# VH-VL binders against Radical S-adenosyl methionine domain-containing protein 1, mitochondrial (RSAD1): the designs that were tried, part 26

Target 1, 237 residues: Radical S-adenosyl methionine domain-containing protein 1, mitochondrial (RSAD1), of Bos taurus (Bovine) (a5d7b1r34to270)
Amino acid sequence: APGSQRAALYVHWPYCEKRCSYCNFNKYIPRGVDEAALRRCLVIEAQTLLRLSGVRRVESVFFGGGTPSLASPHTVAAVLEAVAQAAHLPADSEVTLEANPTSASGSRLAAFGAAGVNRLSIGLQSLDDTELQLLGRTHSARDALQTLAEAQRLFPGRVSVDLMLGLPAQQVGPWLRQLQGLLRCCDDHVSLYQLSLERGTTLFTQVQQGALPAPDPELAAEMYQEGRAVLREAGFR
Below, E stands for the ipSAE of ESMFold2; O stands for the ipSAE of OpenDDE; V2 stands for 0.75 times the mean of E and O plus 0.25 times the DockQ between their complexes.

## First folded at step 18 (VH-VL; framework fv_fezakinumab)

Design x6 (from u5 with heavy chain F105Y; at its last look DockQ between E and O 0.88; V2 from the best seeds 0.00; counts 0 for: pae E 3.1 > 2)
Fold by OpenDDE, look of step 18:
Structure x6 (fold): chain C 237 residues (1-237), chain A 122 residues (1-122), chain B 111 residues (1-111)
Amino acid sequence: as target 1 above (237 residues)
Amino acid sequence: QVQLVQSGAEVKKPGASVKVSCKASGYTFTGYWMHWVRQAPGQGLEWVGWIYPKSGGTYYAQKFQGRVTMTRDTSISTAYMELSRLRSDDTAVYYCARWGYSWGYKNAFDIWGRGTLVTVSS
Amino acid sequence: QAVLTQPPSVSGAPGQRVTISCTGSSSNIGADYNVHWYQQLPGTAPKLLIYGNSNRPSGVPDRFSGSKSGTSASLAITGLQAEDEADYYCQSYDESLSGWVFGGGTQLTVL
């Protein structure tokens, strides 16, 4: 019997412009991606999943994975349309798009809004250019802040920012200053992510070979604790 | 019944500002983008911009950037459009319109206010 | 000077079929953005008539149909009735302008 099953839907975009040095996910660097074909696949997958699972109401949709902001807004729109065809998608459903600063101009972010996105998760990762380079990111701290500003302009109160901690040679003091700096321009949501050194990644190899110091778990723990304290003091959850 | 009730007609001088209100009822106000569209007398429809009531986020047509401000009061389910530095060619009926009925690019302006005439004359 | 081009006027007798064209470009209809149609009766606000190229909202008679091909869209009205006398507007999204755009409108006269 068909039930009133509710669910949060996760939509995975498998492509990135560049693999991050720390990322061990199965992501692809596109070389002439047939996005139309991928769009069709995502649509079919979403609809099939919803129908087979018996889900009747989708409360939220999250576009994540690689760099979803590289997707055409048409792809996002098509998936949302497909979801709405297969299940009830309330108008007030949360629709989140992960975005990297490199691929998220103001006009592009607005285009995603036009496609139905109503929340953004910005992969900022760091406000230090050296750290960003270490992580294999292609954007600068300046780019990140610019993207954040645009995101907040378009979707105030509905922007989440990711900040990493526990990087090789990273110190508590400078990192806290980064966080505090971020909080001067971000008042929505900040997620703290501790770096996990994964085998098979560039960063792992660099550490193993002695090119970079191993992350200090005690320092990472201290960053996390102090960071949480700072966030709490600033009124964050 | 879902409806949008707009404020009354306005007469303004060039250089002045006008603020039009749009009160929503019959649906969850914060759940839908609200668009504004204007229509000069005897002319076609022109998109002005949108506001997302849940967050207050806005996006304006390039033509109106710097002159238009869209706001909302969620406590009374009301959207506002303020246009400043008014010119004679701003004379138009201004509509608020809900962006709804579907998702993605199938979404359209499914509910319209009756419009507010704004006359700009010296 | 509308981004989407419509004929200024069309006419037909009761019971006839009329079509209203909407010609866009590679940055809107040609970029596969959906076309919507609105009916505006004299002295009233626009009403959604067709959404998503060819879908009818509840309450819209099946006499109204929409289609899209290439950079153009079309609204067809069969069994024309006196009450159909109105202005009709097509709408889409333009990626070059980063905004919604309308056609210039078509005045339909029922003879």
Scores: ipSAE 0.460, ipTM 0.807, lowest interface PAE 1.3, mean pLDDT 93
Fold by ESMFold2, look of step 18:
Parts: C-alpha cells; sequence; structure tokens
Structure x6 (fold): chain C 237 residues (1-237), chain A 122 residues (1-122), chain B 111 residues (1-111)
C-alpha cells in the first residue's frame, strides 16, 4: 500500500498586505481578492492532496505562506472542515496560523480560535522600528509586542516567533538585547533567521546600488552563535 | 460515555465568590474548548467565556471581565469557573459545555453539564 | 434584549409543522456565521439539536430541520409530537462582541 497513513498538512495562503523587501516567495498583493473562489480552491486542493497521498490521519495543520491572518476566519474553518471530511483529524491536533501584528488584533485572534486555530506563529522579524522599515514591514515594534501579549493571553505556551539577524548595519549587542527582551514574552519557540540577499528583491538592489551597506558574514555568524547561546540558557530551541 | 459532571448547588451572600467545577469523562479533555454559559431563573442563556484546557488560555465575555477566572487541572480532567464580587443578579444556573462535535464552524455546544445553581441572597 | 431575536412562544397541534425564527444582524448571522439550535426540556440542560445551520447530530429525528438566509435562521419541526414541548434557543458568533450569542428562547407548546 503506497503512501503514509499519518501526516502534517501545510496550507499556503498566497496573499500579503505588502511585499517584503527581502522575500523571494511567490506572493501577491491583494486587489479585490475573490476569497470565495480561493476558499473553494484551497478546499479542493486539500481534499485532492489527501486522496492522492493515501493519508488517513492528519495530526497537524499549518496555515502559512503570505499573510494567512488576512484570510477570513471562514476560509480557515472551511479548510479544516474539508480536511476532517477527507481524513481523520483528531480533536487535539495542532492547528497553527501564521499571523503578523498589523492584522492580528485580539478580537481577530479569538475569531480564528473559533474557526479552529489553537497555535500561533507570529512573524515579528525585528523589535527595532528602523529594521522593520528596512524590511518593508507595516507594523511597529510596539504593535508587535502588543500582538504578542494578546496572543500569549489567548494561547499561553503556544506562540512561536521569529527574529532576523544579519541586517545591514546591525550590531551584536543591540540585537542580543532585542532577543533577550523577546524571551520575556515568548514561551514556545523562537526562530533565528539569517538574512540572505536574494536577487530580485528590493533589499538586494539597495545593497548592490550602495544605498545600504553590505551585511558582514562574520558578524552574522557571531550573532547566530551568541543568539543560540542565549536561547539555550533560557531553555528554548 | 461522554459526560460533564458539575459541583453541587451553592448559596452565597453578595460580595462573596463562588467556584464551580466541571469534571470531564469519556473523551480527551485537552482536545476541546470548554465554555461556561449561565441561565438566570426564567431567563435565557448567556455566554460567560471559554478555557482551552491544553494551554490554559482563556477568553471572557466583556460583561464578566475582571470578575471571572477560569482554570483547569488536566491531571483530573476538571475545569473551574470562579465568579467574584457576587450580586443578586448573578443568581443563575451555571453550565459547562464542550465546544466540539466537528471542526471549523460546524462546532457547537455538543455536551453540557447538568448545571450548578448559584443563589446570591442577603 | 437578546442579541438574536426569537418569538417568545409558538404553538401547534400534534402532526403539524411549526417554525421558530431567529433574527440576527450583520455582525453575526449576516456575517455568515453558522447558527446552532438547542432544545431544553423542563428541568434539564440544553441539548444540541441542529449544528452548522442545517445538520443533525446522530439521534435527532429528521423531522427537525434548520435553515439560514440573510440575517435570519429558522428551525422547522414537522410531525409535531407532545415530546417536542420545550424551550428552543438559537446560537451564533458575533464579531462585534467577539463572543458566542444566544437567542432569547422560544417556548413551544403542543396543543
Amino acid sequence: as target 1 above (237 residues)
Amino acid sequence: QVQLVQSGAEVKKPGASVKVSCKASGYTFTGYWMHWVRQAPGQGLEWVGWIYPKSGGTYYAQKFQGRVTMTRDTSISTAYMELSRLRSDDTAVYYCARWGYSWGYKNAFDIWGRGTLVTVSS
Amino acid sequence: QAVLTQPPSVSGAPGQRVTISCTGSSSNIGADYNVHWYQQLPGTAPKLLIYGNSNRPSGVPDRFSGSKSGTSASLAITGLQAEDEADYYCQSYDESLSGWVFGGGTQLTVL
């Protein structure tokens, strides 16, 4: 019998609020999005994938990609209903939604909970407003901390975040203080994510044109090593 | 058999607190959201809030913010609701109810406790 | 006043069809949130009767049916029986309150 009996399911949401200056993933900025049509496509795709793979049990579902928190909670609900129809989705399955601070108010997070979400992945990237602007993010550091606090109230112990290192002009000391501050309000998982300058991104062009200094690879390596040490001391992975 | 067993009736004076328990059996306690709903004598149903037993996360109706606390003990599959600074208009039957049956928006209050009468009188 | 509006009472003779309305707003039923129905017999806890607008849990007779249109929902009971005499509540989610909301309840009397 081909195919695995058990699986984790990843659901890709293709739209962003704004294209990030460093992102190379295929993403779209919405202009009059037809969410009903997209909802139908996601439902059909999930059911087809499960049928073709022979998967009988889905133990987790992850809504990721662009900015999944821009989706209507109705779309999340519809996909979960479809997965449960096509396979066994145990009641205690982990259902994660990737969110950003601009679209993740406490009332919206609660509505996603009503749709079946029980874990959050919050794309912070940075807690420095200058770095956020450089990355093309639409939220402030204060917005990010407020969203994280609301997420922790709703999903204590079930909120993951990321923090980017190796940005132009970034320094180890200030970045480590950023990380240490984050650890006071995150209790599930922290990802350290090194910037890579990819051709075709706004950030790559700005560095190549001399508008921004090139990242220092040796400095980034030091930041990564020191950051991992801080995470290990705090009991994170 | 899936069921929710609640603690017995309580009589309290205004200003006191009450803590109602709800013990789950016959299903995975941590897999479902637990809600609390109350019903004053001769009145309809009113939502109080929820707890997610796996994480301990809570969300309360605005009317009860600052007066209600929901907790759980996963080792004995029991949820709790504590209501403080009681008034006479808090007199009601308090139900625990499981949010389940399906997924997404096909979830509903599919299993209810028998209710706990809380009477607040001078 | 309850967020969802139901008639306070409805009556019918055995064998008849009755309907119970549930009227919401653009922040709940009108925002395409599902409607669920509960039956409460005297002296008992509510029991799930209809979920997801029109679905019956196992053990609920097919003479109970639900529908939703616009900002309103309806519970229909055909072949009315004496045992159907109870209070009936509709329930949904309301975006503006960020919470679960119930109708005021309808007392069904079988004549």
Scores: ipSAE 0.429, ipTM 0.753, lowest interface PAE 3.1, mean pLDDT 84
ESMFold2 (binder alone), look of step 18: mean pLDDT 92; pTM 0.940

## First folded at step 19 (VH-VL; framework fv_fezakinumab)

Design y1 (from x5 with heavy chain T28K; at its last look DockQ between E and O 0.94; V2 from the best seeds 0.00; counts 0 for: pae E 2.4 > 2)
Fold by OpenDDE, look of step 19:
Structure y1 (fold): chain C 237 residues (1-237), chain A 122 residues (1-122), chain B 111 residues (1-111)
Amino acid sequence: as target 1 above (237 residues)
Amino acid sequence: QVQLVQSGAEVKKPGASVKVSCKASGYKFTGYWMHWVRQAPGQGLEWVGWIYPKTGGTYYAQKFQGRVTMTRDTSISTAYMELSRLRSDDTAVYYCARWGYSWGFKNAFDIWGRGTLVTVSS
Amino acid sequence: QAVLTQPPSVSGAPGQRVTISCTGSSSNIGADYNVHWYQQLPGTAPKLLIYGNSNRPSGVPDRFSGSKSGTSASLAITGLQAEDEADYYCQSYDESLSGWVFGGGTQLTVL
């Protein structure tokens, strides 16, 4: 019956503050973004999807894409309000927001909490400043840890962290130490992502031109295997 | 019936600590943020902070940072607010309030406890 | 000292219409954050009266209405009754403070 249909909703924020060197996704660097207009669009899109699908119950909402943490808390709130108008959104529904450390101060994270967010996915990527620079990230390892600490304070047990592996010149030992360090301050979820060099990206060009060494797939495989073992031992999924 | 039952009145000396309890019933305790609001005698309402009972996450107003600690016991659906280093201007009725009539900033404090008077006097 | 500004008192005769203003700033009401209203009868806890600028919870009479424009909000009470004598508080969220804020409260006297 249409009245019992359940769904998870994904909300896409198309903007990033800066394009990562490895990213080939269709993301935009905002220049005078009319957030009010975008907010309206997101609201309409969410409601339209829910109406067309006949979904009566939304069990989770995920804000992802570029850097959703660049959105105003008001925008996030507006979408949630719209969802609740179009379908049943239980109070204990999981509402996740992807966030980058650069745009995620403690107060800002709290504001997202006020908007209805109750879970965070942090795009940490690395705890090495050289690697972060290589990836085109604007935050430091220190920034990342600070953001993580604030996130853990606000949403204990509801913080997911992304860690990349298989970077140019990256070694298994140092990377495992990063992971182990991360696990000491994480208790929810860690996602491991292997770097994929994509044509048309800055990182691809740098490797092609010999400015950076090509990633070693064997080392990447070893990182993944050892990383998974470490996660299992630590009780992670 | 949805209700919040708070602990009884407290009388404390300056420098002491007070811990107020708020027991929730009639709804899923872990499903809603719990806020604390206080009101000094003859004064207005002042927001203190919130706790998310499902995770134990907290956020406090700057004014109370370092002095307030909010906790919860999910097994008995009870939230706690502890305020330390008490001073005379902490004398107030302290309310626990559920945040959850809607979503987003349309959400409001829809259920209130009856309040707990905390008197700080030398 | 309250972040939101309310008149300290208003009064009206039974059957009349009264309005309570709530003035904020660009960091709260002006930033399009929702305004809520609470009624506090003497010696009791606050009660949610209006949520989301203009919505009434179940059990709240339709003679209570809320509105918001610019940096201000307003609570209107029509057909004033003796039982309406209470303190009224507006509430919103302030992004500069990253927290919820209340008005100073308005004491409504029914003459």
Scores: ipSAE 0.529, ipTM 0.840, lowest interface PAE 1.1, mean pLDDT 93
Fold by ESMFold2, look of step 19:
Structure y1 (fold): chain C 237 residues (1-237), chain A 122 residues (1-122), chain B 111 residues (1-111)
Amino acid sequence: as target 1 above (237 residues)
Amino acid sequence: QVQLVQSGAEVKKPGASVKVSCKASGYKFTGYWMHWVRQAPGQGLEWVGWIYPKTGGTYYAQKFQGRVTMTRDTSISTAYMELSRLRSDDTAVYYCARWGYSWGFKNAFDIWGRGTLVTVSS
Amino acid sequence: QAVLTQPPSVSGAPGQRVTISCTGSSSNIGADYNVHWYQQLPGTAPKLLIYGNSNRPSGVPDRFSGSKSGTSASLAITGLQAEDEADYYCQSYDESLSGWVFGGGTQLTVL
């Protein structure tokens, strides 16, 4: 039967460049990385999973987790090569890489393309420098827009982005202007994500101690509703 | 039969442009990257750039940035390379080549067109 | 000059063994990028001969073999035949140039 021997493969990259002030993801911020060893582990795990599962055809591959664009293109290539040896990986399979502007220069994005990536997911989060600093991001709005433009040149129609809402002191009007500005640049998919204050994060502590105002959940709901309306009117999901 | 059929030879004057076509048949055109490689008379092979037919995305060798444009028409499975502001040292055979046979960096130029001679003379 | 260095020519008698070297740098072969080899017969387009350092595509005789070590690769041809007279090119990816690079080519003469 169709689909009984088919799968989408998710490949988890465990390292981040910097700990985000809002993220409680199980991640590692290393002083050094033995990438050759990690590459071997990812290859073995992919091969073993495919063998044990009985999967015959892989429809898509998604490189996610921490900051997959910190991986060398060799690691991405090695995993794809291993998948193609263990199962049928059609030439037109969708291969997505999550990228962060701080690790995603144009030459690196092109190298990922050479390794087999044909779609990008860009973690923008915000186009406001103050919000980026609040979130602990290491890039400016200008850097994010430059990365988006380069990604769209290399992968036109195959670049998705995300935008966060519900940040402390955020206002609906300015946020909607960010979204509208982003839509002038976008050609595939935009995801809206509400901030979640997780225990053990810097942002949670700052709100709990009164250094930052608590996010207003009713404002966040309004932002989400208005944002989805803007996306639907523009023809996005 | 998997093949790449290129347009015929062209003679151009310095400063002109040339557009070479490459029609694919026998395989899914949008599933494989298409590269362009040139070879000057008596010389070796030189990579020009690639286009991904599914998206139209391109990447050019630095030497050709600003002078080359690669496009495609998926409705007729055809890739194009246009080189502008031609010079005498652009005289070469221009090949299209499919990047296939495997995945990752084990992919290679597994199917080649027969080449298009472009002669630039004053 | 070519990013990958090959001898300009090599020769051998029928039945003999010939090797063609391909020397790169730390930004290509030395960064563990794969090496591919192409054969170009006179007046024809290149043809894939070896991919992924040592693999033969279907239809390529087993007298052609490839290897890679350090910053260099080698193509070996055993049992030389007159029809092997051609130009041979190595190829790899170069991360500093963000693109594909070829050797300068080696003209094989069968004596």
Scores: ipSAE 0.537, ipTM 0.790, lowest interface PAE 2.4, mean pLDDT 85
ESMFold2 (binder alone), look of step 19: mean pLDDT 92; pTM 0.940

Design y2 (from x5 with heavy chain T28K N107Q, light chain N34D; at its last look DockQ between E and O 0.88; V2 from the best seeds 0.00; counts 0 for: pae E 3.4 > 2)
Fold by OpenDDE, look of step 19:
Structure y2 (fold): chain C 237 residues (1-237), chain A 122 residues (1-122), chain B 111 residues (1-111)
Amino acid sequence: as target 1 above (237 residues)
Amino acid sequence: QVQLVQSGAEVKKPGASVKVSCKASGYKFTGYWMHWVRQAPGQGLEWVGWIYPKTGGTYYAQKFQGRVTMTRDTSISTAYMELSRLRSDDTAVYYCARWGYSWGFKQAFDIWGRGTLVTVSS
Amino acid sequence: QAVLTQPPSVSGAPGQRVTISCTGSSSNIGADYDVHWYQQLPGTAPKLLIYGNSNRPSGVPDRFSGSKSGTSASLAITGLQAEDEADYYCQSYDESLSGWVFGGGTQLTVL
């Protein structure tokens, strides 16, 4: 009997506002998306999964995928309500939402809080505008910091940030300064992601055609090592 | 028994600050958002803001931005609301209220304090 | 002034059915945010009466019911009793204000 099974639930939002230059995931740009229909699907999927698995207690819920922050607070709320109907969802359960700065105003983040979100994962990626453009991101470093500030106000100590390394023409010194700058604004978690050039992506094509230099794996390795050292010294996970 | 016990009535001059306390008992204080709602004499209810006791995160109504500060002491399961630069129209009963019963927007204020009267007069 | 509109007063005789309306807009009830209802007896704090449009908390008798449609919600009280004399408030979330909003309140008098 699965009466005491615990689980972490992952909810996938398949849409992005814009495809990143490096991303080869099966994500969609919303074109007349019927969010109500998608909401229904997500609700059914979550409930079905929980009921079939026999999970009685949900320890955490993670909204990820494309850009979950594009979802309406209603959709997030509906899923959480559905989860709570199918299993025990304690009030202190961790509910994380991935958010991009472009789609995450203070008021919108607050609305997600109202929906039940209590942790944020910010897809910052870089604090350099040139790098952000290279990655196909639509937000600026300023936007990112503003979003981070709002997130910190709403959910202090419960904001994680993603930072990429190993970009074309990226150097260790400037990147470390980005990280150090970010650490002055963060107090929870920083995730370092090394760029991987994937076939079929815009960035891959640009490098292949010589429009951009190929990433230097040695520099990337150095960034990762130095970055980890900086994080450890600062007490970050 | 789940209950919220608020501090006593306050009388303040215009321009002063007031800090109201709300002690929670009978439940896990850090597990629930705490909201503050006020009611002017003979008037309706007005939402002020919320605090998430687990992290200390806050969100205030636009009307009170820059003038209200919500804090908590988890060691004694107590939430605080401080309102500064008081004026006569801040005269009201201030309630703390737990946000509970469900998830998402289905949640409501299921537990209320008895209220704290704050009178602002010259 | 209240974002949600309620009649200022309603009345009924014991045993009768009364309804209290709560009219919102496209930025709150019309945006499909849940409506909650509170009862406030004279000199007391509000008490949760209905949550999530139509759900009753424990201890609330079934003669209280809530509904929502379009941009409006309604509280119905059947078998009206003397102890039902109170103020009633609807509540929802408003996207334009990014916050919770209340109705102006309805004073129910039992004749």
Scores: ipSAE 0.367, ipTM 0.785, lowest interface PAE 1.5, mean pLDDT 92
Fold by ESMFold2, look of step 19:
Structure y2 (fold): chain C 237 residues (1-237), chain A 122 residues (1-122), chain B 111 residues (1-111)
Amino acid sequence: as target 1 above (237 residues)
Amino acid sequence: QVQLVQSGAEVKKPGASVKVSCKASGYKFTGYWMHWVRQAPGQGLEWVGWIYPKTGGTYYAQKFQGRVTMTRDTSISTAYMELSRLRSDDTAVYYCARWGYSWGFKQAFDIWGRGTLVTVSS
Amino acid sequence: QAVLTQPPSVSGAPGQRVTISCTGSSSNIGADYDVHWYQQLPGTAPKLLIYGNSNRPSGVPDRFSGSKSGTSASLAITGLQAEDEADYYCQSYDESLSGWVFGGGTQLTVL
């Protein structure tokens, strides 16, 4: 029967522009990436996994991992084409791409839309330049807001963002004002997540060496509680 | 079965605006990007921009940015293109076209409206 | 230049083979974007003829074929028939313009 077996597909993009100070994700910094070869591998893997799984219908596709917006829109297109050949991919399937402001110009986002992307997940992390520097992000708060505005013009009601809490030296009041400012710009989802110090990251080393204060768990808990209240009052999920 | 029905021909003065409609039937309107393409008399095809009916998101060719607005009403499966500050060189047939038939960049303009002639004369 | 170049006209006798070229650049066909072809009869809207470089939609005769190599694409029509007399457009995506581009069109005359 058509659509009797369904799945969501997660596609892993392994490259980032720069290693983030907090991330221990299995990622690679580009050194003359052979994207055509990677594209072929992703296509074959997607088709093989769908065949072996017996999945006949794919309801959603999520492009995640490192920084998927560094991929050529052609690579995203090729994977979606391959999925549609291996299974039924309905025209209204949700197709999400993770993006960051450094690699996500309006013209690139539009090309991803043409390739079949219809939802974005923007890795903002912070709207404070000092916090962005601390996290090793390659974009400014202004870049983040510009990217968010472009994304919302292209994908109204389909842009999710994240905001990190529990950063070294972070304070509840300023952070809540940052969140409230974001909510005036955002029209879908906002994810709040706490910084986790991972061994082998630049940020862990800086805290261990005393270059940065340790995150305060009690403050992070208060920030999360207050942040969730702000989100709920504004009608966010 | 699958078709795009466009509004009728229009005659406008320079400086005016025009709004062309494109009603879809026989397919899921929100599942496909809708593009607008124009053709001046005796000339080739020129891409104007797209709207994605599911989200209402739009993207316009640079030549038309600031003068074109694309909208849709999903309750009646209709897309619209409005072009403002009309000039005589905006005289053209304006087509709506569905971007589909496949996925990714193997998609093409597989269904076209009949076109709407917009004549701009002083 | 981001626009696609086609010969302005091509002609052939019934039963013959004709080809229509479409020359792009490194920002479109040369960046491995697919090429699509459209047929336009006088006074009508364009009709999809070839998509994804070489695929025929349902209802298009197999005497129409497409190919792509380097920065160029080609439409071939074999067994030319009188009803093939039309304008033909190639189309692709251009990264430099961040948009879709068409060739200038080729008028096919069947002698």
Scores: ipSAE 0.387, ipTM 0.734, lowest interface PAE 3.4, mean pLDDT 83
ESMFold2 (binder alone), look of step 19: mean pLDDT 93; pTM 0.950

